# Miniprotein binders against q9bqp7, part 164

Target 1, 240 residues: q9bqp7
Amino acid sequence: VPQNWFPIFNPERSDKPNASDPSVPLKIPLQRNVIPSVTRVLQQTMTKQQVFLLERWKQRMILELGEDGFKEYTSNVFLQGKRFHEALESILSPQETLKERDENLLKSGYIESVQHILKDVSGVRALESAVQHETLNYIGLLDCVAEYQGKLCVIDWKTSEKPKPFIQSTFDNPLQVVAYMGAMNHDTNYSFQVQCGLIVVAYKDGSPAHPHFMDAELCSQYWTKWLLRLEEYTEKKKNQ
Key: E = the ipSAE of ESMFold2; O = the ipSAE of OpenDDE; V2 = 0.75 times the mean of E and O plus 0.25 times the DockQ between their complexes.

## First folded at step 14 (miniprotein)

Design hy6 (at its last look DockQ between E and O 0.83; V2 from the best seeds 0.73)
Fold by OpenDDE base, look of step 15:
Structure hy6 (fold): chain B 240 residues (1-240), chain A 94 residues (1-94)
Amino acid sequence: as target 1 above (240 residues)
Amino acid sequence: SREELWERIFELIEKGDKEEALALLREYIEKYPDNPLALFIVADLLFDMGRPEEARKYLERAKELAKKTGDPDLIEYVELLERLIERLLEELKK
């Protein structure tokens, strides 16, 4: 049990979106603060096994590709991910704010992959928006808050070259999603709360993306795990 | 505990005590023969030690088990190491 328990859901916020759906999705900028990001917390609290495997993979990739080849590979992966997120932001943004859609951004296997998911996405409330949990002292940048199949979700978009049909294969992504949910639900910049999460794994080859829906119960389970990771991070920082 | 054993194995690897790490991993595999991760790590260590033929044997088994578990990342790591082992074996034949 976490020593510093805090609820994921805010009882003071109504689950009913106030009828004033802001016509424009929120985009709160991430402020550079001394406050750790969700990503940083997760990275610094990886298990010895996870760290080992990642380091071994990196070493073996360098043996296969060379140092420069590995840098290029990493850069390309990052760029593809970035372009995918930019394309999604463009698609999910209101048409009135869309300058000339770079049609080239829309012509990707990843965008093709998520088309069937996008059909079920509506009521976009936030895109690339910062969240802060003031009490637990962490920040994050969430990809999207929208309705998926009529349920308001924090949506996290991931790119993969390999099938990830199970939520367990998404590693710490469920923790990231619930961390964003918990922060948003207690961030004063947001007037609403979310009870569900969605991880979408998009594929480079355009094969249908895998949606990993997280109901309120599953979110609560991962929230407990997130709190433990946050505590571990805090303890490690005190000992440095 | 299994966790304590794994911690010790990783500590040994970090210190460069590969032989001792291998010994512990072999004991672990004897007790738990269907662990693809343990088999993979043995193959990886053997590769680092310049023993690619032995590494291949463990890796083949790791690959079969990884495919059964459906762990895409482990499959990727196995396939990467497989390519490296085959490359090294080809170089040693020249």
Scores: ipSAE 0.756, ipTM 0.934, lowest interface PAE 0.6, mean pLDDT 91
Fold by ESMFold2, look of step 15:
Structure hy6 (fold): chain B 240 residues (1-240), chain A 94 residues (1-94)
Amino acid sequence: as target 1 above (240 residues)
Amino acid sequence: SREELWERIFELIEKGDKEEALALLREYIEKYPDNPLALFIVADLLFDMGRPEEARKYLERAKELAKKTGDPDLIEYVELLERLIERLLEELKK
């Protein structure tokens, strides 16, 4: 139970784009400032269990691969994720043609994995765009805002080497989505709001990606959990 | 009570009180036998404590239960620790 409730949705906004909106997806620049990012808040409020498991996993991987082997492994995983996000931004941009895109960027099992999802995605409104919640004082960088099967969503793209068929197995990802959503809905850079979320888990081997749709009710449930994490973060900051 | 015991286990682990944490984990597992994560943590602690044969027994139970629940991250953790335990057991024969 958060001490300071704040609504995720803004009743002054429509979930439909204004007819006068730009045809190019929004890309609000991320500003460096003192207010925390969504990912920082989530990282700093991990449970003792999560911290333990992550630390032990790291130590065990180092035992198996060696220090240099683990460094190479983590660098490759990070690079694959970065290239996947770059490829998706390029694919979803309405101003680029396929022949003008970097073909190496588009070659991956992850892109193959997500193709069936992309067929259901339309009406892209934002790509790699900053969001800020001025009242709750946090910032983020969302991947995509677009329609999925006719519903306007904040869409988060994830890479995974193992199947994640259930939303609960995505751990903090739903919190990340609703935090971006709440910030967008109260950010003056955006003239519309979004009430649904989508987490897409793409697989290295090209297996069909798993979409995890979050309707407004589910988003509201996770929003409550996000507010608790933000509150916990704020209390930790006061103690430092 | 369940959450209180769980929190105390991780507090002991943070302090480095591995034997006391292990004792509480065994109590936890007896009360909540269908928790593959608890079994995995026991195996992980036993491995760190230089008791790989005991660790292997708990890990085998954790693996079976983790397959039943379908948690891919836990399965990855289990498989990683399994490889390390087998390596250590092989080294001890030499």
Scores: ipSAE 0.643, ipTM 0.902, lowest interface PAE 1.1, mean pLDDT 85
ESMFold2 (binder alone), alone request of step 14: mean pLDDT 81; pTM 0.771
ESMFold2 (binder alone), look of step 15: mean pLDDT 81; pTM 0.767

Design ke1
Fold by ESMFold2-Fast, scan of step 14:
Structure ke1 (fold): chain B 240 residues (1-240), chain A 89 residues (1-89)
Amino acid sequence: as target 1 above (240 residues)
Amino acid sequence: SREELLERIKELIKKGDKEEALELLWEYILKYPDNPEALIEVAELLLEMGRPLEARLVLEFAKWLAKLTGDPELIEKVERLEREIEERS
């Protein structure tokens, strides 16, 4: 149980749209400051299990590809992920942005993979947008907030290459989602309540993406784990 | 010692102290990293605790190690657990 608990949901907010909600998705820029990001907190507080699995995954990949091949592989994975997120932002943005889209990005296997999920996504409220939890003192950059099958979700887009494990980025995905959710729910730049999460794993070969839906109860469970990671981060900073 | 740690882990599992067993089992794995049996045990324990996503990630790594050792019994155990996770999902 975390020593200093704070609620994920804001009782003063509703998940229902109102007439004052902007028609264009919000895109608040991320400001660099001394406040830690969600990603940094998670990277600095990896569990023994995560450290073990990450190190062993690196060893396996280096054995298979060589050191230079491993560096090239990880660089390519990063670039493909970046392009995938850029394509999704373009697809989900207003019509003007969609008309300017790069056709090559839209024809990638990852975009093909996610088509059936996108059919169930509507009411986009935020894209590549910064969130800040003023009370808990952390920041983040979320991918997307939209309705998935009628439920308002923080949506996180992930890429995967079968059959190789994507261990490096998968353990903390639920924690990222709830951290963004809790921040957004208490961030004055936003007026609505998000209670659900969605992690979408897209595949390079175009195989149908896997949606991992997180209801309010599951989000609350992962929120407690996020608070513990945040406390651990704060304690480590105190002891530096 | 290795034997003492394994005995304590087995006792915790028998008592149903699954979270404590998981902590001690990871301590064991960190000291003795090339052990697919221990990773399989982690995956089984995670499944019993309702954590199939984490179990799958551990099993992917257990499968890699089992293939490196060339032990067909371990490979079969991993593949059986992978099928069990898919059935539950």
Scores: ipSAE 0.015, ipTM 0.389, lowest interface PAE 6.9, mean pLDDT 80

Design ke10
Fold by ESMFold2-Fast, scan of step 14:
Structure ke10 (fold): chain B 240 residues (1-240), chain A 89 residues (1-89)
Amino acid sequence: as target 1 above (240 residues)
Amino acid sequence: SREELLERIKELIKKGDKEEALELLWEYILKYPDNPEALIEVAELLLEMGRPEEARFVLEFAKWLAKLTGDPELIEKVERLEREIEERS
């Protein structure tokens, strides 16, 4: 149980659309400051098991690919992920912005992988937008807030290429989603309530993406785990 | 022995002592980090404990090691368990 518990949902907010909601998705820029990001907190509080397995994976990859091959592989995975996120933002943003983009970025296997998910996504309210939890003092940059099958969700897009998927994000994906959700629900730059999450894992070969839907109860369970990670981060910071 | 430690972990899981089971499972991984059979067993136990994310991660590493050995039985076992994880997700 976390010592400094705080609720994920804001009782003063609704997930229903209202007249004050903008017609264009919000895109609040991330301000660099001393407040820790969700990704920093998670990276600095990895379990000893996660750290060990990640290191063993790196050693085996280096053994197979060589030092230069490993660096090229990891750089390529990172670049593919970045392009995938840029393509999704373009697809979900106003249509005029798509004319300025390289259309080849919109036709990757990862984009084919998520087409069936995108058909169920509507009512986009935020894209690549900064969130800050004003009470718990952390920040983040979420991918997307939109309705998935009629439910308002924080949506996080992930890439996976088999048989060697980039695996660091799999452990903490639910924690990342609920951290963004809790921040947005208490951020004065937003007026609505999000109670659901969606993690979408897209595949390089165009195989259908896997949606991992998180209802309000599941989000509450992962929120408690996120609070523990945030507490651990704060304790480590005090001891440095 | 390896078999004795694994049996103790299984007994703790049966009793519902999941935190103690996880601590011993961690010790098991540290002792046998490059053994694909051991890692497959760990992934199976993590699934029984309701930890499919960790199970998938360990299985990815086991799959890599199995492919390095070229043992078709190990590769088949990993791929079968990988499909089971996906179907139950």
Scores: ipSAE 0.007, ipTM 0.240, lowest interface PAE 9.1, mean pLDDT 79

Design ke11
Fold by ESMFold2-Fast, scan of step 14:
Structure ke11 (fold): chain B 240 residues (1-240), chain A 89 residues (1-89)
Amino acid sequence: as target 1 above (240 residues)
Amino acid sequence: SREELLERIKELIKKGDKEEALELLWEYILKYPDNPEALIEVAELLLEMGRPEEARWVLEFAKWLAKLTGDPELIEKVERLEREIEERS
């Protein structure tokens, strides 16, 4: 149980669309880097299980690919993920963009992988947008807020390579999503309430992406775990 | 020593101090990560504690190490435990 509990949902907000809501998806830039990000908190409070799995994965990859090969592999994974996110932002944005560039980005296997998910996504409200929890003092950059099958969700797009496992931060995905959700629900730059999450794992070979939907109850459960991780981070920072 | 830490962990499991036992168990494997026999012992204790998924992760790495060192007896031990986990699921 966390010592300093704070609610994930804001009782003063509604998840219902309003006529005064912005017609263009919000894209709030990061204004500060003096407070910890969600990813920083999670990285610095990894469980011993996560540390073990990450180190063993690294050891296997280095032995298989060599040190230079491992660096090249991780750089390629990062670049592919970046391009995937750029393509999704372009697809989901109602704004006009360079057609030629967009078509090149849209040819990836990852984009093929998510086609069946995208058909159920509408009502985009935020894309690549900064969130800050003003009371709990953390920040994040979320991928997308949109309706998935009629439910307003924080959507997080993940890439994965089959058949080789890439296990870095696998267990923290739900925590990341609810951390963004709680921040957005208490961030004065936003006026709506998000109660659901969606983690979409896309595959390089174009195999159908796996959607992991998180309802309000599941989000509340993971929120408690996120508060414990945040508390652990804060205590570690004070004890330096 | 390795043996002393393992005995302490087993005592905690026996006493029902599961949270402390789990904490030390993960410290143990972080300290001895390249020893496939030690990893197999960890997996057995994880199974005793009702944590088969974590046991499977540890066994995967133990099997990989046993193959690198060319130890067929350790590979057999891992495969036996893997089958046990699958049969229970």
Scores: ipSAE 0.015, ipTM 0.455, lowest interface PAE 7.0, mean pLDDT 81

Design ke12
Fold by ESMFold2-Fast, scan of step 14:
Structure ke12 (fold): chain B 240 residues (1-240), chain A 89 residues (1-89)
Amino acid sequence: as target 1 above (240 residues)
Amino acid sequence: SREELLERIKELIKKGDKEEALELLWEYILKYPDNPEALIEVAELLLEMGRPEEARIVLEFAKWLAKLTGDPELIEKVERLEREIEERS
């Protein structure tokens, strides 16, 4: 159990999904300061398992592609992921008058991969939006908050390349989602309660994306694990 | 020693202390990283714990190591476990 436990859900907010009319999605900018981000906490507290698997994945890829090929591959993965997120933000924004849709961004295999998921997404409340947990002292930038099959979710979009999956944060995806959820539920910039998560893994070849839905109970279980990672980060920082 | 560590891991698994056994197995693997058989044991334990996606990733590296060391029996073990995961999905 973590030493400094804090609830993921806010008892002062409604525990029901927001059913009101859709407004313009919130996009709070991420402020740079000394407060650690979710990504930084997770990167600084990787488990022995994650370190081993990442190291072996790197060795395998370098063996196959060479050092320069590996650098090019990882650069391309990063760029494609960035473009995928930009395309999703564009698709899910209800009205874009200042920015035209880039036809090339909307035509990737990753976007084709998520089409069947997007049909079940509605009521977008936030896109590429900053969250801060004032009590637990962390920040994050979440991808999306929207209704998936009628349930309000923190949605995290992931790209994967078969047969060569990029594994940098596969085990931490649920932790990332619940960290954003807990922050948003206690962030005064937001008025709604989120109790569910969704991780969507899209594929470069356009094969159907895999949705991994997380109900409130599962989110609570991963929240405890996130608190332990945050505690580990804080202790490591104090001991340096 | 290697044998004493493996015996302790087996005791933890039998007691149902699977999280502790998994942690100790990873310590073993970090010290003896050229052992694909230990990676296969991690995958088996992950499957028993209801974590097939993590098991699949571990098996991918076990298969790579088995191919690199030229061990066809370990490759077959990995492929059997991969089929088992697919059947459960």
Scores: ipSAE 0.018, ipTM 0.475, lowest interface PAE 5.7, mean pLDDT 80

Design ke13
Fold by ESMFold2-Fast, scan of step 14:
Structure ke13 (fold): chain B 240 residues (1-240), chain A 89 residues (1-89)
Amino acid sequence: as target 1 above (240 residues)
Amino acid sequence: SREELLERIKELIKKGDKEEALELLWEYILKYPDNPEALIEVAELLLEMGRPEEARYVLEFAKWLAKLTGDPELIEKVERLEREIEERS
């Protein structure tokens, strides 16, 4: 257990819909500052196993594609992920005044992949929104907060090729989700409680996306692991 | 030896000492990073321990090494385990 353990859930908050809640999802802009982001903390505290796997993947890709080909590949993966997130934000936005959409963004294989998941998503509360944990001193930008099959979730949208490249470790995804959850639950810009997570892995070829649901108990377990990574990050900063 | 280390890992898994088994398993990978047979064995043990995600990552690397060596038996073993992991995911 981390020495500076802090609870993920806020007992002062409710996860139930309220009639006074905004009908428009929250979108708080991320302000860059010296406070570390969730992604930076995770990148700077990768296990030696994760570092080994990432380095070997990188070596293999460079051997197969060449250095320039590797750069082009990683840039394309980044751009496709960005476009996928933009398309999902557009689809999930209930704004009547948002009339213009890029039709190309809505017709990708990734969007086809998530159609069956989207049918179970409603009650969107936040989209592409910044979170900050004031006590634990970290920030993040979450993808979506909405009801999935009736439960309020932090939802993280992932794109994947088959097989998955090592550039992002899949087993850090639950840590990312609970880090955003804990931050949002203690961020004064938000008034609601999130207790569940959902990681949705979408596929380029349009094959059905895989939903990985995280209940409150599982979120609590990953939260403890996130706190250990955050503690490790803080200790590394002291020793630099 | 490699075989002695692997046997100790298997014993720890059998005893339910999963945390110690996992630590030793990753030390095993670091000791034998370029041995596709060793990596396939690690992927099998990770799958047995209920860690299909980590097994998939190790197996992707094992597949790359097997293809470099041109050993069709190793390639077949990797592809069999890939299918097994997908079914358990």
Scores: ipSAE 0.013, ipTM 0.300, lowest interface PAE 8.0, mean pLDDT 79

Design ke14
Fold by ESMFold2-Fast, scan of step 14:
Structure ke14 (fold): chain B 240 residues (1-240), chain A 89 residues (1-89)
Amino acid sequence: as target 1 above (240 residues)
Amino acid sequence: SREELLERIKELIKKGDKEEALELLWEYILKYPDNPEALIEVAELLLEMGRPEEARLVLDFAKWLAKLTGDPELIEKVERLEREIEERS
C-alpha cells in the first residue's frame, strides 16, 4: 500500500474533446532535468525476478555471441525499435509527408505486424510527447494517445524478436503505461482525461501484433503498483 | 538451507498466500541461480500456482544449465515439463 497515494484519474477532466483542444497531435518536447523519468524509476526499483531474468539473459547472450557480438546485437535491437517508433509517428501524424527514408521505414515486418491494429486507431491526440506529474514529480515520454476501438488510450508500441519475446512484454510495460497516463491526466499541458491503456507487441516476421488492452479498473490496479515503485525510488534516493 | 526455504514456500502455497510464496520463490532462485535442479523445482511450483509463462522462463534457464553440465536426465525432465505446458495451452 503506498504512503503517498494519489489518484490516477483527474476528476476535473473529461475524456470528451474540448473546442480549445488542438486539431493536430501534441508533441511536447522532453526536457532533461533533476526530476526522474518513468524508465529511471522502474530501472532503479527492479524486482528480484526482473533482475534474475535480465542477468540470465545477458549471460546466455554473451556466451552465444561473445562480448562484441552482444554489444552489436543490443545496438541493433535498439535501432530497430527506434525506427519502428519513427515509422509509427510518421503514419499517425496527419501532416507528415512521406519521404524516401520514411517509405523505407514503412516497409518493415514490424509495420506489417501492426496493420490490423492501426485500422482500429483514430483521433490521435499526442505523439512522442512529454508528460510530467507536477505533484508526484516524475516525467516521461509517451508514444501515442489515440482512440483504439472508440476508447481513448495511452498506446505503447513494443517490438519483439522471436525467440526473445520475454524481454519485450513481461517487464513493467503496464506500469510504464499507467505512469504516463497518471502524469498526462495531471499535466497542465494537456486538457483531456485518459482512462485506458494499450500495449501493442509487434513481430519482426510480420506475424499479427498482439494487443493488450487495459481498461480503467486494470489501469487503477497497476497505478497502485507504480506508486509503490515510485515510493521505493524516493526512499532509495533519500538513503544514498 | 535450500530445502528449508523450499518447504516454507510450499507451505505458503498450500495456505493460499500466493504473493508471499512468489516473492520467496524469486529470492530462492537468486540464491541458487546455477542449480538446475532447484530451477526445475521452482518451475513446478510456478505451474502449481498458475503461472506457466514464468515457469517457461525458469525452465529455459534450467535447460541451458543442464546442457552446460551435460546432465541428460535434467534435460529430459525440463523437456517433459515444457511439453506439458504447451499441451495445456
Scores: ipSAE 0.035, ipTM 0.500, lowest interface PAE 5.2, mean pLDDT 82

Design ke15
Fold by ESMFold2-Fast, scan of step 14:
Structure ke15 (fold): chain B 240 residues (1-240), chain A 89 residues (1-89)
Amino acid sequence: as target 1 above (240 residues)
Amino acid sequence: SREELLERIKELIKKGDKEEALELLWEYILKYPDNPEALIEVAELLLEMGRPEEARLVLLFAKWLAKLTGDPELIEKVERLEREIEERS
């Protein structure tokens, strides 16, 4: 896949709002099919270094927690992440049914952690919404598209526990964000252009979340790396 | 020795042989996986090579080992590098 033939930004799209743009945030459901997801591509193209580090992390955690303790820890991290995303969708959505269902989830330390970030988030255009790159044939489910400090961003919410961070998704976060961005920019279900990314790391203890902003140049750099991972995935699948 | 391998890696980075340097860095980690000082050195070199995500992961292991050995100076050094990565991102 030649990187210069598949740009992250769509030259046919403007960053200016269109009168036909929907007034409520889009939430397109992800349909399961044979087209690979961003998560699958990244998981199946981990470098041997990433695999080594994950295995070492797993061994360390098992030594500390025991096998049952590690399983419980991993399950709890997954559940907390899911609840955090559901709470954020409820907070950012004008829908009353979601707010009612998630009332108790709004009081977690993770939600307290992101309060100062949420104050700078407005103009929400998509929440928990499916994206597909029509030409490159991959799909994804992005967390949020909204303005952060006046800039339209693909926003990815991450949870972290101190002192035992869960590292399985940490090293590919920027690639995940730009993959969603490129897909959305070329998905006929959307009409706007996104040029920036934001990774927000929230903490269980309620300490202030860390925002990692990605400007257009940085997004373009990571897009090149994502295209290489996608090409690697395609080659591996062809040889199997 | 550990120091000899590290010097060879630094020389390759200086010469712009980044792929060869990266191969030796991972060999260095494989040889010294339980040495927090060695892992901190790897993280510093990964940052010089523009690989902050991998540096962050290596620092995570260095921090756990430093806490195990009870070395507060190594813990502080790891945390300083973690803050540096955050500020660059």
Scores: ipSAE 0.014, ipTM 0.299, lowest interface PAE 8.0, mean pLDDT 79

Design ke16
Fold by ESMFold2-Fast, scan of step 14:
Structure ke16 (fold): chain B 240 residues (1-240), chain A 89 residues (1-89)
Amino acid sequence: as target 1 above (240 residues)
Amino acid sequence: SREELLERIKELIKKGDKEEALELLWEYILKYPDNPEALIEVAELLLEMGRPEEARLVLYFAKWLAKLTGDPELIEKVERLEREIEERS
């Protein structure tokens, strides 16, 4: 249980569309700040189990590919992920010129993988947008806020070469999503309430992406775990 | 459930499905990191079946989890089994 518990949802906000909502998706740039990012907090508070599993995976890959092959592999994975995010931002943006430039990307494996998910995505509110939790003092850069099957969600796009059919196989991704959600719900740059999350795992071979929908109750459960990680980070930094 | 997953792992070991057994064992460790005792049971089964190298690998993880949870009695049990394997090979 966290010492300084704080609610994920803002009672002063609604997830309903209103007239003051912008017609174009918000894209607030991430500013350099003294306060930690979500990814920094998660990296600095990995459990010994997470560190060990990551190291085991790394050693297996090095054994299979060699040191140089592993570096090339990880660099390629990063580049493919970056291109995938750029393509999705373009596809979901209302700007016609960007969509036209990237129309051929619909033929890529990762984009083909998410086609059935994209059919259920509408009402985009934010893309590649910075969030800050004003009370808990952390920042983040979220991928997307949009309606998925009629529910407003923080959507996180992931690429994977291995099947991830269960949310448990996505590790800290649920914590990342709820951290962004809680920050956005308490960030004065935004006026709406997000109560749901969606992790979409896309596959390179075009196999159907796995959507991991997180309802309000599940988000609240992961939020408690995120608060514990944030508390651990804060205590660790005070003792340095 | 915890017990069903453990029994499935033991069945795969008995059948000789090494890769699937190890994959499920990793899932077990991820879901139940506070139960290193179960890994000692798996290692003992592997030893009984004449598979000491796999037993050594499982004991390595059991010891690591026992250190993480602060269980010195389990650490001693693991180290005793590790010594037993080394003396027999």
Scores: ipSAE 0.005, ipTM 0.159, lowest interface PAE 11.9, mean pLDDT 79

Design ke17
Fold by ESMFold2-Fast, scan of step 14:
Structure ke17 (fold): chain B 240 residues (1-240), chain A 89 residues (1-89)
Amino acid sequence: as target 1 above (240 residues)
Amino acid sequence: SREELLERIKELIKKGDKEEALELLWEYILKYPDNPEALIEVAELLLEMGRPEEARLVLEWAKWLAKLTGDPELIEKVERLEREIEERS
């Protein structure tokens, strides 16, 4: 149990449609601050086991591809992920912004992979938008907030070259999603409540993406684990 | 230094300070990740501490390194420990 527990859901907010909610998806810019980001907290509190797995993977890749080949590979993976997120933001934005669509950006295997998921996504409320937890003092940049099969979700888009059919294989991704959710639920720039999460793993070869849906109970379980990671991060900063 | 760290880990295991021993074991692996014989010793200690899943992860890496160096005795040792983990489950 964390020392300073705080609820993920805001009792003063509703997840039901509000007539005063923006008709255009919100895109609040990430403000430069001393406040740590979700990704930084998670990266600096990785278990030694996670660090070992990452280093083992790096060593194997370097041995197979060489130093330069490894840099080329990781650079390409990063670029593909960036293009995938840009394409999704374009697809989910209002129709009028599609006038500037780059057709090549929209033709990747990853986009083909996610088509069946996108058909179930509607009511987009935020895209590539900054969130800040005003009480717990952390910030993040979430991918998307939209209805998935009728439920309002924080949606995180991931790319993978290998199948990941189990949520456990996504490492810290569930923690990332609930951290964004808790921040948004307590951020004055937003007026709605999010209680569900969705991690979508898209594949390079166009095979069907795997959706990992997180209901309110599962989100609450991962929220407790996120609070422990945040506490660990804060403690490490004070012990320097 | 390497031998000193390993001895300290063994002392903590005997003392019953398993969480501290586990912390140092992972630190040891991160400092010496390319020695398959050392990784096999770590896996054996993880099994003594009741950590078969973590032992399995370390053995996978040790097996890859042993195959890379072409050492059949190390490969056989890893496979024997993998079978022990399966049987204890």
Scores: ipSAE 0.028, ipTM 0.548, lowest interface PAE 5.2, mean pLDDT 82

